VHH binders against EKC/KEOPS complex subunit cgi121 (cgi121). Designs and how they scored, part 69

Target 1, 174 residues: EKC/KEOPS complex subunit cgi121 (cgi121), of Schizosaccharomyces pombe (q9p7j3)
Amino acid sequence: MILPLFPETQVHVFVYENVSNCAAIHEQLISQNPIYDYAFLDAATILYKKQVYSAIIRALEDRRDEQMKTKTIHSEVILSLSPKTEISSAFRQFSMTKKSKNIVVVKIDSKLTEEEEFERLDKLVEGNRVEFSDEELQKLIDFKVLKKNYKLDPSTLENPLASILSSIALRGYS
Short names: E, the ipSAE of ESMFold2; O, the ipSAE of OpenDDE; V2, 0.75 times the mean of E and O plus 0.25 times the DockQ between their complexes.

## First folded at step 9 (VHH)

Design yf19 (from yd49 with S56T; framework vhh_7yz9_2; at its last look DockQ between E and O 0.84; V2 from the best seeds 0.70)
Fold by ESMFold2-Fast, scan of step 9:
Structure yf19 (fold): chain B 174 residues (1-174), chain A 120 residues (1-120)
Amino acid sequence: as target 1 above (174 residues)
Amino acid sequence: QWQLVESGGGLVQAGGSLRLSCTASGFTFSRYAMGWYRQTAGNEREWVALITKGGTTTYADSVKGRFTISRDNAKNTVYLQMNSLKPEDTAVYYCTARGYSKYYPTEDYWGQGTPVTVSS
């Protein structure tokens, strides 16, 4: 997808179920292997497509304004999902771990098509690709994790979209 | 005070071999993934090879089958064995230690670079 506010920025988002090699992927991520230069998110933390897009937009705005707090645009996406600006906390909350089973993968600034990125990722990720849709994400979410990460109470948990998007957009202003 | 010192570069004829070494000091070498990058004048720095702290290796497609990365933790040294060298391999080669906190990527350590020239 192309974002209207960033028309020259290529963005691809992939969702994988039942990933068996998360420990191997995690080793490559902590090694900063350039082949693995993506944002690897735990799908247990993502409920909506808009949640991911809001974090991407915020990260791109911070890059444009020379206000990135992390080393790469992909790590900035992970930070941008968090309602707080503390880097280690954001990675603990949203990044894939060795024990993850379902993941959301974001690629920014790709010179490849979505199909070419899929072929590349299929070699890295041992799992089943599913559609990036609210319907599929709702099958993979852990509501206890979501509640904790965004500090949701029972009244907001019924319809958390607006609260989550507000938390992402207002990060650093509260 | 951290330091990465490359050695082993030079002039070699196409089809020849060179072994680059990079010795680290001032940080705990065994905790870091180590890599090699190269840069030609007018081009951005290109990744060549990586070795994780566990010893898993990965290579850029352009060097796969010809180059071998290895490490010796007792000597705080990472190596790049370059075989079947081509004129296209001519570049300044940089050693890097991949910076990572417990949860997120940090700044890398970089060497000063060692030049490799492959004549036709």
Scores: ipSAE 0.683, ipTM 0.877, lowest interface PAE 1.2, mean pLDDT 90
Fold by OpenDDE, second read of step 10:
Structure yf19 (fold): chain B 174 residues (1-174), chain A 120 residues (1-120)
Amino acid sequence: as target 1 above (174 residues)
Amino acid sequence: QWQLVESGGGLVQAGGSLRLSCTASGFTFSRYAMGWYRQTAGNEREWVALITKGGTTTYADSVKGRFTISRDNAKNTVYLQMNSLKPEDTAVYYCTARGYSKYYPTEDYWGQGTPVTVSS
């Protein structure tokens, strides 16, 4: 897909459930394997498409403005999901772990079509692809984790989108 | 401080072989992934091969079946065995250590490079 404010940057997002090889993927990520040049997110921490898009947009803005805090655009996406400024905290909060079962995978600066990118990624991920939609994401979310990550209370948890987006947008401004 | 020193480069005829070595110091070698890149003048550095701390190897498509990356933790050394060399393999080859801070990637460390020239 193409984002309106970033027409020269192609972005793809994939969702996998019941992934059996997260440990193996994690090993490659900590090794910074170029083949695994994606943002691998724990789906348990993602509730909305707009949450992901908001993080992507912020990361792209940071890159545009030469204000990235992390090494890569994909790591910046992970950081951008977090209300915290600490990179380690952001990764602990949102990145895929060895124990993850469901994941959201983000590709920035793709030169491939969505289907071509999927074919490439499908060789790396052993799981079942599902639609990138709020409906599918809400089946995978852990609300305890969501509440913790964004400091949601019972009142905001009923409709947490605004709180989530505000947290993303205002990171570092509190 | 982290240091990487490459060796083994030189002139070789097409179809020949070379073995590059990279000796590391200043960090716990066995805890980090190691890799090889190559670069020609005026071009960006190209990834060639990677070996994880656990020994899992991956290669660029252009070198698969011809190059082999390996490591000896006892010697703090990573190797690149290059077989069936082609003129297009001519480049300066760089060793890299993949930095990581428990949760997220950090800066990479590089050697000074070793030149490889493959003649027709």
Scores: ipSAE 0.738, ipTM 0.893, lowest interface PAE 0.6, mean pLDDT 95
Fold by ESMFold2, look of step 11:
Structure yf19 (fold): chain B 174 residues (1-174), chain A 120 residues (1-120)
Amino acid sequence: as target 1 above (174 residues)
Amino acid sequence: QWQLVESGGGLVQAGGSLRLSCTASGFTFSRYAMGWYRQTAGNEREWVALITKGGTTTYADSVKGRFTISRDNAKNTVYLQMNSLKPEDTAVYYCTARGYSKYYPTEDYWGQGTPVTVSS
Protein backbone atom coordinates (compact mmCIF):
# COMPACT_ATOMS: atom_id res chain seq x y z
CA MET B 1 0.00 0.00 0.00
CA ILE B 2 0.98 3.63 -0.70
CA LEU B 3 -0.07 6.34 1.75
CA PRO B 4 -1.08 9.55 -0.06
CA LEU B 5 1.26 11.77 2.00
CA PHE B 6 4.23 9.45 1.36
CA PRO B 7 3.91 8.25 -2.23
CA GLU B 8 7.47 6.88 -2.37
CA THR B 9 6.97 4.62 0.67
CA GLN B 10 5.47 1.16 0.34
CA VAL B 11 3.76 -0.11 3.48
CA HIS B 12 2.24 -3.50 4.27
CA VAL B 13 0.18 -4.45 7.31
CA PHE B 14 -0.65 -8.03 8.29
CA VAL B 15 -2.75 -9.48 11.09
CA TYR B 16 -2.26 -12.91 12.61
CA GLU B 17 -4.42 -14.67 15.15
CA ASN B 18 -3.59 -17.64 17.36
CA VAL B 19 0.15 -17.14 17.10
CA SER B 20 2.00 -19.97 18.83
CA ASN B 21 5.59 -18.70 18.57
CA CYS B 22 5.58 -15.18 19.99
CA ALA B 23 8.31 -16.17 22.47
CA ALA B 24 10.60 -17.23 19.62
CA ILE B 25 9.82 -14.08 17.63
CA HIS B 26 10.48 -11.98 20.73
CA GLU B 27 13.93 -13.55 21.16
CA GLN B 28 14.78 -12.49 17.60
CA LEU B 29 13.38 -8.98 18.14
CA ILE B 30 15.50 -8.38 21.24
CA SER B 31 18.49 -9.58 19.19
CA GLN B 32 17.59 -7.11 16.43
CA ASN B 33 17.75 -9.83 13.80
CA PRO B 34 17.41 -8.07 10.42
CA ILE B 35 15.13 -10.83 9.10
CA TYR B 36 12.59 -9.68 11.73
CA ASP B 37 12.72 -5.99 10.76
CA TYR B 38 9.00 -5.26 11.17
CA ALA B 39 6.90 -3.58 13.81
CA PHE B 40 5.28 -6.40 15.80
CA LEU B 41 2.28 -5.03 17.70
CA ASP B 42 0.04 -6.80 20.19
CA ALA B 43 -3.37 -6.95 18.52
CA ALA B 44 -5.00 -6.66 21.94
CA THR B 45 -4.08 -2.95 21.76
CA ILE B 46 -5.40 -2.22 18.23
CA LEU B 47 -9.07 -1.52 17.54
CA TYR B 48 -8.99 0.33 14.19
CA LYS B 49 -7.12 0.32 10.92
CA LYS B 50 -6.95 4.12 11.28
CA GLN B 51 -5.13 3.70 14.60
CA VAL B 52 -2.33 1.83 12.83
CA TYR B 53 -2.28 4.15 9.80
CA SER B 54 -2.14 7.22 12.05
CA ALA B 55 0.86 5.79 13.91
CA ILE B 56 2.58 4.98 10.61
CA ILE B 57 1.91 8.49 9.29
CA ARG B 58 3.20 10.08 12.52
CA ALA B 59 6.36 7.96 12.36
CA LEU B 60 6.94 8.89 8.70
CA GLU B 61 6.36 12.59 9.43
CA ASP B 62 8.90 12.45 12.24
CA ARG B 63 11.40 10.73 9.95
CA ARG B 64 10.84 13.32 7.21
CA ASP B 65 11.32 16.13 9.73
CA GLU B 66 14.37 14.47 11.36
CA GLN B 67 12.52 14.24 14.68
CA MET B 68 12.59 10.46 15.21
CA LYS B 69 13.20 9.40 18.81
CA THR B 70 13.88 5.70 18.23
CA LYS B 71 16.40 3.62 16.31
CA THR B 72 14.27 2.44 13.36
CA ILE B 73 11.12 3.46 11.52
CA HIS B 74 9.43 0.31 12.87
CA SER B 75 10.30 1.14 16.48
CA GLU B 76 9.04 4.66 15.75
CA VAL B 77 5.63 3.24 14.75
CA ILE B 78 5.41 1.58 18.15
CA LEU B 79 6.27 4.85 19.92
CA SER B 80 3.75 6.70 17.73
CA LEU B 81 0.84 4.59 18.99
CA SER B 82 1.39 5.95 22.50
CA PRO B 83 -0.19 9.15 23.84
CA LYS B 84 3.04 9.73 25.80
CA THR B 85 6.64 10.38 24.79
CA GLU B 86 8.41 7.80 26.93
CA ILE B 87 9.81 5.06 24.69
CA SER B 88 9.88 2.32 27.34
CA SER B 89 6.20 2.83 28.19
CA ALA B 90 5.13 2.77 24.54
CA PHE B 91 6.85 -0.57 23.92
CA ARG B 92 5.51 -2.08 27.14
CA GLN B 93 1.98 -1.04 26.19
CA PHE B 94 1.83 -1.76 22.45
CA SER B 95 4.60 -4.10 21.36
CA MET B 96 4.16 -7.84 20.97
CA THR B 97 5.43 -9.74 24.03
CA LYS B 98 6.32 -13.37 24.67
CA LYS B 99 2.76 -13.88 25.94
CA SER B 100 0.89 -12.26 23.02
CA LYS B 101 -1.60 -14.41 21.10
CA ASN B 102 -2.62 -12.14 18.24
CA ILE B 103 -0.42 -9.63 16.43
CA VAL B 104 -0.41 -6.81 13.91
CA VAL B 105 2.75 -6.65 11.82
CA VAL B 106 3.83 -3.53 9.92
CA LYS B 107 6.48 -3.31 7.20
CA ILE B 108 7.57 0.13 6.03
CA ASP B 109 9.90 0.79 3.06
CA SER B 110 9.05 -2.59 1.56
CA LYS B 111 10.61 -3.39 -1.82
CA LEU B 112 8.20 -6.32 -2.23
CA THR B 113 4.59 -6.79 -3.24
CA GLU B 114 2.15 -7.58 -0.46
CA GLU B 115 2.13 -11.28 -1.42
CA GLU B 116 5.93 -11.47 -1.55
CA GLU B 117 6.23 -9.78 1.85
CA PHE B 118 3.57 -12.09 3.26
CA GLU B 119 5.47 -15.14 2.03
CA ARG B 120 8.57 -13.98 3.92
CA LEU B 121 6.64 -13.09 7.05
CA ASP B 122 4.67 -16.33 7.02
CA LYS B 123 7.94 -18.27 7.38
CA LEU B 124 8.54 -16.38 10.66
CA VAL B 125 5.06 -16.40 12.25
CA GLU B 126 3.26 -19.57 13.32
CA GLY B 127 -0.33 -18.39 13.28
CA ASN B 128 -3.37 -17.76 11.08
CA ARG B 129 -3.40 -14.69 8.86
CA VAL B 130 -6.65 -12.72 8.89
CA GLU B 131 -7.67 -9.62 6.98
CA PHE B 132 -6.39 -6.24 8.18
CA SER B 133 -9.87 -4.80 8.77
CA ASP B 134 -11.83 -3.15 11.55
CA GLU B 135 -14.05 -6.25 11.63
CA GLU B 136 -11.16 -8.60 12.39
CA LEU B 137 -9.40 -6.15 14.73
CA GLN B 138 -12.54 -5.81 16.83
CA LYS B 139 -12.46 -9.58 17.43
CA LEU B 140 -8.90 -9.38 18.77
CA ILE B 141 -8.98 -6.19 20.88
CA ASP B 142 -8.90 -6.17 24.67
CA PHE B 143 -11.09 -3.19 25.62
CA LYS B 144 -9.70 -3.08 29.17
CA VAL B 145 -6.23 -2.63 27.69
CA LEU B 146 -7.48 -0.03 25.20
CA LYS B 147 -9.18 1.97 27.96
CA LYS B 148 -6.03 1.92 30.09
CA ASN B 149 -3.61 2.78 27.26
CA TYR B 150 -5.59 5.81 26.10
CA LYS B 151 -7.26 6.75 29.40
CA LEU B 152 -10.76 6.46 27.94
CA ASP B 153 -13.68 7.44 30.16
CA PRO B 154 -17.38 6.64 29.53
CA SER B 155 -17.89 9.58 27.15
CA THR B 156 -14.82 8.73 25.06
CA LEU B 157 -15.68 5.02 25.03
CA GLU B 158 -18.82 5.93 23.06
CA ASN B 159 -16.58 7.51 20.37
CA PRO B 160 -13.12 6.09 21.04
CA LEU B 161 -11.72 6.59 17.53
CA ALA B 162 -11.54 10.38 17.77
CA SER B 163 -9.92 10.27 21.21
CA ILE B 164 -7.37 7.68 20.14
CA LEU B 165 -6.43 9.52 16.94
CA SER B 166 -6.09 12.79 18.86
CA SER B 167 -3.74 11.12 21.34
CA ILE B 168 -1.52 9.89 18.51
CA ALA B 169 -1.55 13.23 16.68
CA LEU B 170 -0.91 15.37 19.79
CA ARG B 171 1.81 13.30 21.43
CA GLY B 172 4.55 15.65 22.62
CA TYR B 173 2.24 18.67 22.83
CA SER B 174 0.51 17.77 26.05
CA GLN A 1 34.44 2.10 28.44
CA TRP A 2 33.38 -0.73 26.17
CA GLN A 3 35.51 -2.19 23.39
CA LEU A 4 35.09 -4.66 20.50
CA VAL A 5 38.29 -5.77 18.76
CA GLU A 6 38.17 -7.78 15.55
CA SER A 7 41.04 -9.89 14.31
CA GLY A 8 41.77 -12.60 11.75
CA GLY A 9 41.26 -10.64 8.54
CA GLY A 10 43.69 -10.65 5.64
CA LEU A 11 44.32 -11.75 2.09
CA VAL A 12 43.13 -15.17 0.98
CA GLN A 13 42.63 -16.87 -2.37
CA ALA A 14 39.16 -17.78 -3.62
CA GLY A 15 38.00 -21.09 -2.19
CA GLY A 16 40.04 -20.54 0.96
CA SER A 17 39.05 -20.02 4.55
CA LEU A 18 39.48 -17.41 7.29
CA ARG A 19 38.37 -17.29 10.91
CA LEU A 20 37.47 -13.89 12.31
CA SER A 21 37.40 -13.23 16.05
CA CYS A 22 35.88 -10.36 18.00
CA THR A 23 36.75 -9.95 21.68
CA ALA A 24 34.58 -7.79 23.92
CA SER A 25 35.35 -5.87 27.09
CA GLY A 26 33.64 -3.26 29.25
CA PHE A 27 30.13 -4.73 29.09
CA THR A 28 28.35 -7.97 30.00
CA PHE A 29 29.01 -9.96 26.81
CA SER A 30 26.66 -12.85 27.65
CA ARG A 31 23.65 -10.49 27.73
CA TYR A 32 24.08 -9.37 24.10
CA ALA A 33 23.25 -10.83 20.75
CA MET A 34 26.34 -10.54 18.56
CA GLY A 35 26.58 -10.03 14.84
CA TRP A 36 28.84 -9.55 11.86
CA TYR A 37 28.31 -6.99 9.12
CA ARG A 38 30.48 -6.19 6.12
CA GLN A 39 30.97 -3.14 3.97
CA THR A 40 32.43 -2.40 0.55
CA ALA A 41 33.39 1.12 -0.52
CA GLY A 42 30.43 3.28 -1.47
CA ASN A 43 27.83 0.90 -0.05
CA GLU A 44 25.86 0.55 3.16
CA ARG A 45 26.88 -2.08 5.69
CA GLU A 46 25.46 -5.49 4.80
CA TRP A 47 24.35 -7.92 7.49
CA VAL A 48 26.19 -11.26 7.45
CA ALA A 49 25.32 -13.26 10.56
CA LEU A 50 23.74 -13.03 14.00
CA ILE A 51 23.96 -15.18 17.13
CA THR A 52 21.50 -14.61 19.95
CA LYS A 53 22.57 -14.61 23.60
CA GLY A 54 21.16 -18.14 23.77
CA GLY A 55 23.23 -19.33 20.81
CA THR A 56 20.65 -19.41 18.01
CA THR A 57 22.31 -18.51 14.67
CA THR A 58 20.96 -16.78 11.57
CA TYR A 59 22.68 -15.95 8.28
CA ALA A 60 22.26 -13.77 5.24
CA ASP A 61 21.34 -15.83 2.17
CA SER A 62 24.59 -14.89 0.44
CA VAL A 63 26.72 -16.67 3.07
CA LYS A 64 24.44 -19.45 4.29
CA GLY A 65 26.19 -22.82 4.21
CA ARG A 66 29.66 -21.24 3.90
CA PHE A 67 29.92 -19.11 7.06
CA THR A 68 29.41 -20.16 10.69
CA ILE A 69 28.98 -17.76 13.61
CA SER A 70 29.71 -18.96 17.13
CA ARG A 71 30.38 -17.51 20.56
CA ASP A 72 32.39 -18.34 23.67
CA ASN A 73 30.93 -16.45 26.61
CA ALA A 74 33.82 -17.49 28.88
CA LYS A 75 36.24 -15.68 26.55
CA ASN A 76 33.88 -12.80 25.67
CA THR A 77 34.48 -13.67 22.03
CA VAL A 78 32.36 -14.14 18.91
CA TYR A 79 33.76 -15.90 15.85
CA LEU A 80 32.99 -16.02 12.14
CA GLN A 81 34.35 -19.08 10.31
CA MET A 82 34.38 -18.20 6.62
CA ASN A 83 34.77 -21.13 4.21
CA SER A 84 34.61 -21.38 0.41
CA LEU A 85 35.41 -17.69 0.12
CA LYS A 86 34.51 -15.83 -3.07
CA PRO A 87 35.82 -12.51 -4.44
CA GLU A 88 32.43 -10.93 -3.62
CA ASP A 89 33.11 -11.63 0.07
CA THR A 90 35.83 -8.95 -0.07
CA ALA A 91 34.89 -6.28 2.47
CA VAL A 92 35.69 -4.75 5.82
CA TYR A 93 34.02 -6.99 8.43
CA TYR A 94 32.53 -5.38 11.53
CA CYS A 95 31.60 -7.02 14.79
CA THR A 96 28.56 -5.65 16.60
CA ALA A 97 26.80 -6.18 19.92
CA ARG A 98 23.10 -5.54 19.45
CA GLY A 99 21.79 -3.13 22.07
CA TYR A 100 18.40 -3.78 23.61
CA SER A 101 16.90 -2.62 26.87
CA LYS A 102 14.13 -4.66 28.49
CA TYR A 103 11.54 -3.27 26.06
CA TYR A 104 13.17 -1.58 23.07
CA PRO A 105 16.25 -1.36 20.83
CA THR A 106 19.08 0.81 22.06
CA GLU A 107 22.48 1.84 20.73
CA ASP A 108 24.65 -0.94 19.31
CA TYR A 109 28.36 -1.39 19.98
CA TRP A 110 30.61 -1.63 16.90
CA GLY A 111 34.20 -2.64 16.32
CA GLN A 112 36.50 -0.69 14.00
CA GLY A 113 36.53 -3.50 11.43
CA THR A 114 38.96 -6.02 9.99
CA PRO A 115 39.61 -6.06 6.23
CA VAL A 116 39.20 -9.26 4.23
CA THR A 117 40.38 -9.51 0.64
CA VAL A 118 39.56 -12.56 -1.46
CA SER A 119 41.65 -12.74 -4.61
CA SER A 120 40.42 -14.46 -7.76
Scores: ipSAE 0.570, ipTM 0.834, lowest interface PAE 1.8, mean pLDDT 91
ESMFold2 (binder alone), look of step 11: mean pLDDT 82; pTM 0.829
OpenDDE, look of step 11: ipSAE 0.735; ipTM 0.893

Design yf2 (from yd49 with T58S; framework vhh_7yz9_2; at its last look DockQ between E and O 0.64; V2 from the best seeds 0.00; counts 0 for: pae O 8.8 > 2)
Fold by OpenDDE, second read of step 10:
Structure yf2 (fold): chain B 174 residues (1-174), chain A 120 residues (1-120)
Amino acid sequence: as target 1 above (174 residues)
Amino acid sequence: QWQLVESGGGLVQAGGSLRLSCTASGFTFSRYAMGWYRQTAGNEREWVALITKGGSTSYADSVKGRFTISRDNAKNTVYLQMNSLKPEDTAVYYCTARGYSKYYPTEDYWGQGTPVTVSS
């Protein structure tokens, strides 16, 4: 996938459900294993494709402007999902944990086709791939977590997209 | 302060072997993943191998089957056994400790490097 504002950067997003080896993946992420150079998100925290895209775009903008707050572009994606400025908070809110069951995986600066990247990633993740769509994401979301992460109230829960995107866009400006 | 000191580099003929060592101090060695990178003049550092705190190992494709990373927590030392060396393996080899702050990765720590030259 190519984003209009970043035509030279190829991005891939994958969704896995019923992942059995999140603990093992987590160990590799803590170790900063180059083979696991992805953003691993807990699917329970993701409701919309646009939520993910907005975070990716913000991360890419931060990189472009040399204003990344985290070590890598993938960690910046995780930070960019959060309305909070603290990196630790962002990771607690959105990153995959040892106890995660469903995950969203983001690859930035891919040199491979989507299928090739999938083949590579599929060797690392023990689960079943589902479509990256709002329909599939809404099956995996935990609304309790979503409400907590973005401080959603009953009036915004019917259509929380605007609130989510605003939170992402305005991080650090409140 | 974190400190890493590499040793074991030198000149070796193609097909030969070397064993690099990296001794760590200033931090709890057993809690962190350790790795090896290599760099030639004018190029960026290339990842070579990694070992997690749990002992799980990973390798770059270019060295897989030839290099072996290991660690001795009692000695605060990580090793790189390099077999079947090739001229292409010539580089300065750097030891790295992977920084991590409970929830997210931080900057890595590096040694000064040890040079490896493989002659044809």
Scores: ipSAE 0.766, ipTM 0.906, lowest interface PAE 0.5, mean pLDDT 95
Fold by ESMFold2, look of step 11:
Structure yf2 (fold): chain B 174 residues (1-174), chain A 120 residues (1-120)
Amino acid sequence: as target 1 above (174 residues)
Amino acid sequence: QWQLVESGGGLVQAGGSLRLSCTASGFTFSRYAMGWYRQTAGNEREWVALITKGGSTSYADSVKGRFTISRDNAKNTVYLQMNSLKPEDTAVYYCTARGYSKYYPTEDYWGQGTPVTVSS
């Protein structure tokens, strides 16, 4: 996939459920293993496709503007999901952990087709791939976690998208 | 003050072998994943191999089956055994300790580099 604002940047997003090896993946992430150079997100924190796309766009804008706070574009996506500016808080809240069950995986600057990238990723993740869609994401979300992460008012629970996207877009502007 | 010191580089003929060593000081070696990168003139630094703090190893496709990374935590040393060397393996080889805070990647430690030349 190519985002209109970043026409030279190919992005792929994958969703896996029932992942059995998150602890092994986490060991590779803390080792900064280049084979695992993706953003691994806990799916319990992701409700919408647009939530992920907005974080990707924010990360790419910050890279373009030399405003990145983290080491890689993939770590910047994780920060960009957060309404907060603290890097450690963003990772604690949104990143895959050893105990995660379902994950969303983002590859930015891919030079591969979606299927080629999937073939590589599928060697790393022991789980069931599902469609990256709002339908599938809604099956995997933890609404208690979502409300906490974005400080959602109970009165907006029916359609919290605008509040979430505003939080992503406005982080760091005070 | 931390330090990474590489050794073992030099000139070898194609098909030969070489063993690189990298000795660490000034940080807790056993808590870090260690890696090797290499660089040729005019190109970006290329990843070669990684060993996690738990001992799991990974290799770039171009060296898989020919190179072996290992570590000795008692000696604070990481090794790269390079077998079946090819002229395209000619590069400056850099040792690195991969920086990571509790939750996210941080700055790496890097050695000075050790030159390897493989003649045809």
Scores: ipSAE 0.658, ipTM 0.875, lowest interface PAE 1.3, mean pLDDT 91
Fold by ESMFold2-Fast, scan of step 9:
Structure yf2 (fold): chain B 174 residues (1-174), chain A 120 residues (1-120)
Amino acid sequence: as target 1 above (174 residues)
Amino acid sequence: QWQLVESGGGLVQAGGSLRLSCTASGFTFSRYAMGWYRQTAGNEREWVALITKGGSTSYADSVKGRFTISRDNAKNTVYLQMNSLKPEDTAVYYCTARGYSKYYPTEDYWGQGTPVTVSS
């Protein structure tokens, strides 16, 4: 995917279902293992491709403007999914946990092709890769988690896209 | 006050071996993942090896099969056993304790570095 505001930035997004080794992956993430330098998201929190892309764009804007609040671009993606600028809250809400079963994985600034990242990531993740599409994401979302994370009321839950994107774009201001 | 003290660096000929040690004080060593990075003049620090608090190990492709990272929690020490050394391994080697709060990455602790020179 080419981002119009960041045409030189390579972005890859992968979705895995039925992942059996989330506890092992989590151990590597808390160790800041460079091999695991990706944003590992709990798929229960992601409903749309645009939700992920909006967080990526916001993280890239913050990096460009020297306003990153976290240590890496990948942790900044996780923060950027949150409607608030509270780092610990964002990670509790969106990052994968030892108990996660389905995950969304984001790679920014890869020195590898998409196919090479597939090969590397398939060695790290014990699960079934599925298409990064709204259809597949809708099978993995937990609407109770989504409602809590974005503070959605029942009327907004019927068509939450605009509310979610506004929350990501306006985080810290509304 | 926290401290990481590296030792064991020096001059060695190609094909030789060195064992680096890094002793930690001022924080609970057993709770941290420990790593080694290296740096040559004019370049950024390059990751070499990592050992988690659980003991799993990971290596950069350039050193895999030649270097072994290990830890001794009773001595608050992490080691890097370097075998089959090449001139390309010449660098200053840095020990690091990987900072992590309960939910997100924080600042790392770093040693002052120990120089390793491999002659051919």
Scores: ipSAE 0.702, ipTM 0.890, lowest interface PAE 1.2, mean pLDDT 90
ESMFold2 (binder alone), look of step 11: mean pLDDT 82; pTM 0.822
OpenDDE, look of step 11: ipSAE 0.011; ipTM 0.256
OpenDDE, second read of step 14: ipSAE 0.007; ipTM 0.214

Design yf21 (from yd49 with G54K; framework vhh_7yz9_2; at its last look DockQ between E and O 0.58; V2 from the best seeds 0.00; counts 0 for: pae O 6.4 > 2)
Fold by ESMFold2-Fast, scan of step 9:
Structure yf21 (fold): chain B 174 residues (1-174), chain A 120 residues (1-120)
Amino acid sequence: as target 1 above (174 residues)
Amino acid sequence: QWQLVESGGGLVQAGGSLRLSCTASGFTFSRYAMGWYRQTAGNEREWVALITKKGSTTYADSVKGRFTISRDNAKNTVYLQMNSLKPEDTAVYYCTARGYSKYYPTEDYWGQGTPVTVSS
């Protein structure tokens, strides 16, 4: 995908369900293995495609403005999903863990095509790839986790999209 | 104060072998993944090999089957055994300890580099 606000930036997003090797992937992520230079998200935290794109756009804006708070663009995507700028909280809330079952994987600045990234990731991830679509994401979301991460109350549960996007765009500031 | 000190570089003929060592001080070595990168003049630093805290190893495609990364936690040392060396392996080799603070990546520790020259 090409983003209108960042047409020079190549972005790919992949969704895997029933992943059996999250512990092995996690070991490589905490080792900062360059082969695993992606944002690995727990799919239990992602409800909409727009949620992921909003975090990517925010991360790219922070990089453009020299305001990144984390080491890499991929870690900045993880931070950007959080309504607050607390790095440890964002990673606890959104990054995959060794106990994760379904994951969303984001690649920014890829020199590879989507198909080439798919072939690479399929060697790293032992799971079933599904379409990156609202329909597929809604099968994988954990609403209790979503409510906790974005502090959704009963009034926002009727349409959480606007609240989630506002939280990402505003960095929790009013 | 932390330090990473590399040794073992030098001049070698194509087909030869070298063993690089990197000794750490000033931090708890056993809690870090360790890696090797290399750089030629005018080019960006290229990843070569990584060993995790638990001993899992991964390698760049260009060195698979020829290089072996290992560690000795008792000596706070990571090694790179380089076999079947080629002229294109000529570079300055850098040791790194991969920074990670509980949940998120932090700054890496880097050595000063050790030069390796492979003649044809």
Scores: ipSAE 0.692, ipTM 0.881, lowest interface PAE 1.1, mean pLDDT 90
Fold by ESMFold2, look of step 11:
Structure yf21 (fold): chain B 174 residues (1-174), chain A 120 residues (1-120)
Amino acid sequence: as target 1 above (174 residues)
Amino acid sequence: QWQLVESGGGLVQAGGSLRLSCTASGFTFSRYAMGWYRQTAGNEREWVALITKKGSTTYADSVKGRFTISRDNAKNTVYLQMNSLKPEDTAVYYCTARGYSKYYPTEDYWGQGTPVTVSS
């Protein structure tokens, strides 16, 4: 897919449930293995497609404006999900861990079609692909984690989208 | 003050073999994944091979089956055995130690590079 403000940038997002090899993937991520150059997110932290797209857009805006804080565009997506600027907190809160069960995987600057990128990723992830949709994400979210990550009031938990998107967009301006 | 010191580069004819070495000091070598990259004029560095701290190896498609990465933690050294060399393998080869904090990637350590020329 192409985002309107970034017409030269191809982005793919995949969702996997019941992933059995997160520990093995994590070992490759801490080694910075280029075959694993994706953003691997814990699906328990993602409720909306717009949450992911907003983080991608924020990361791309920061790259365009030479304001990136992290090493790669994929690590910048992970930071961009957080309402805070502290890198270690963002990774602890949003990144896939060895114990994750369901994941969202983002590829930015892909040179491949969605099908071709899926074929590569599917060789790395031992799990079941599901649609990247709000319906599927709702099945995988942990609302207690969401509330904590975005400091949501009980009253906003019924309709948290605007609060979450504002947190992503306004990071650094609070 | 860390160091990565590369050696073993040079001129070799197509079809030949060469072994690169990279010796580390000033950090705990066994706790780092190590890799080799290469760079030709006018291009970005291209990944060649990676070996994790536990010894798992991976390779770029262009070198798979011809190159072998290995490590000797007792000597703080990573190796790249390059067989069946082709003119396309001509590049400056860089050793790297992949930096990682508790939760996220950090700055890598890089060697100075060792030039390899494969003549046709």
Scores: ipSAE 0.586, ipTM 0.843, lowest interface PAE 1.5, mean pLDDT 91
Fold by OpenDDE, second read of step 10:
Structure yf21 (fold): chain B 174 residues (1-174), chain A 120 residues (1-120)
Amino acid sequence: as target 1 above (174 residues)
Amino acid sequence: QWQLVESGGGLVQAGGSLRLSCTASGFTFSRYAMGWYRQTAGNEREWVALITKKGSTTYADSVKGRFTISRDNAKNTVYLQMNSLKPEDTAVYYCTARGYSKYYPTEDYWGQGTPVTVSS
């Protein structure tokens, strides 16, 4: 996928359910293994496609403006999901853990087609690929976690998209 | 202060072997993944091999089956056994410690490098 404002940057997003090897993936991530150069998100924390895209755009903007706060574009995506400025908080809130079962995987600056990228990623993730859609994400979300991450109240929880996007966009401007 | 010191580089004929060593100090070696990169003049540093703190290894496609990364935590040392060397393997080889906080990646630490020259 190509984003209009970033035509030179190809982005792919994948969703996996019932992943059995998150602990193994996590080991590679903390080792900064180059072949695991993705943003691995806990699907329990993601409700909308636009949530992911907004984070990606924010990260790309940060990179464009040479204002990244984290080491890599993928870690910046994770940070960009969070309303908090603390990197550690963002990772605790949104990053895949050893105990995760369902994950969202983001690839930035891919030189491969979506199918080719999937073939590479499929060698790393032991789970079932599902469609990247609001419908599928809604099946995997933990609303308790969502409420906590974005400080949603009952009124905003009815339609949390605006609140989520505002949190992402205005991080550091509260 | 973190410090990495590479050794073992030199001149070798194609098809030959070398064993690189990297000794670490200034940090708890056993808690960090270690890796090897290589760089030629005018080019970007290329990833070669990685070993996790638990001993899991991965390699670049260009060196799979020929290179072996290992570590000795008691000696704070990571090794790169290079077999069946090719002229294309000529480069300065750098040892790296993969910095990581409790939750997120941090800066990597590098040695000064050891040169490897493979003659045809």
Scores: ipSAE 0.739, ipTM 0.894, lowest interface PAE 0.6, mean pLDDT 94
ESMFold2 (binder alone), look of step 11: mean pLDDT 82; pTM 0.825
OpenDDE, look of step 11: ipSAE 0.021; ipTM 0.280

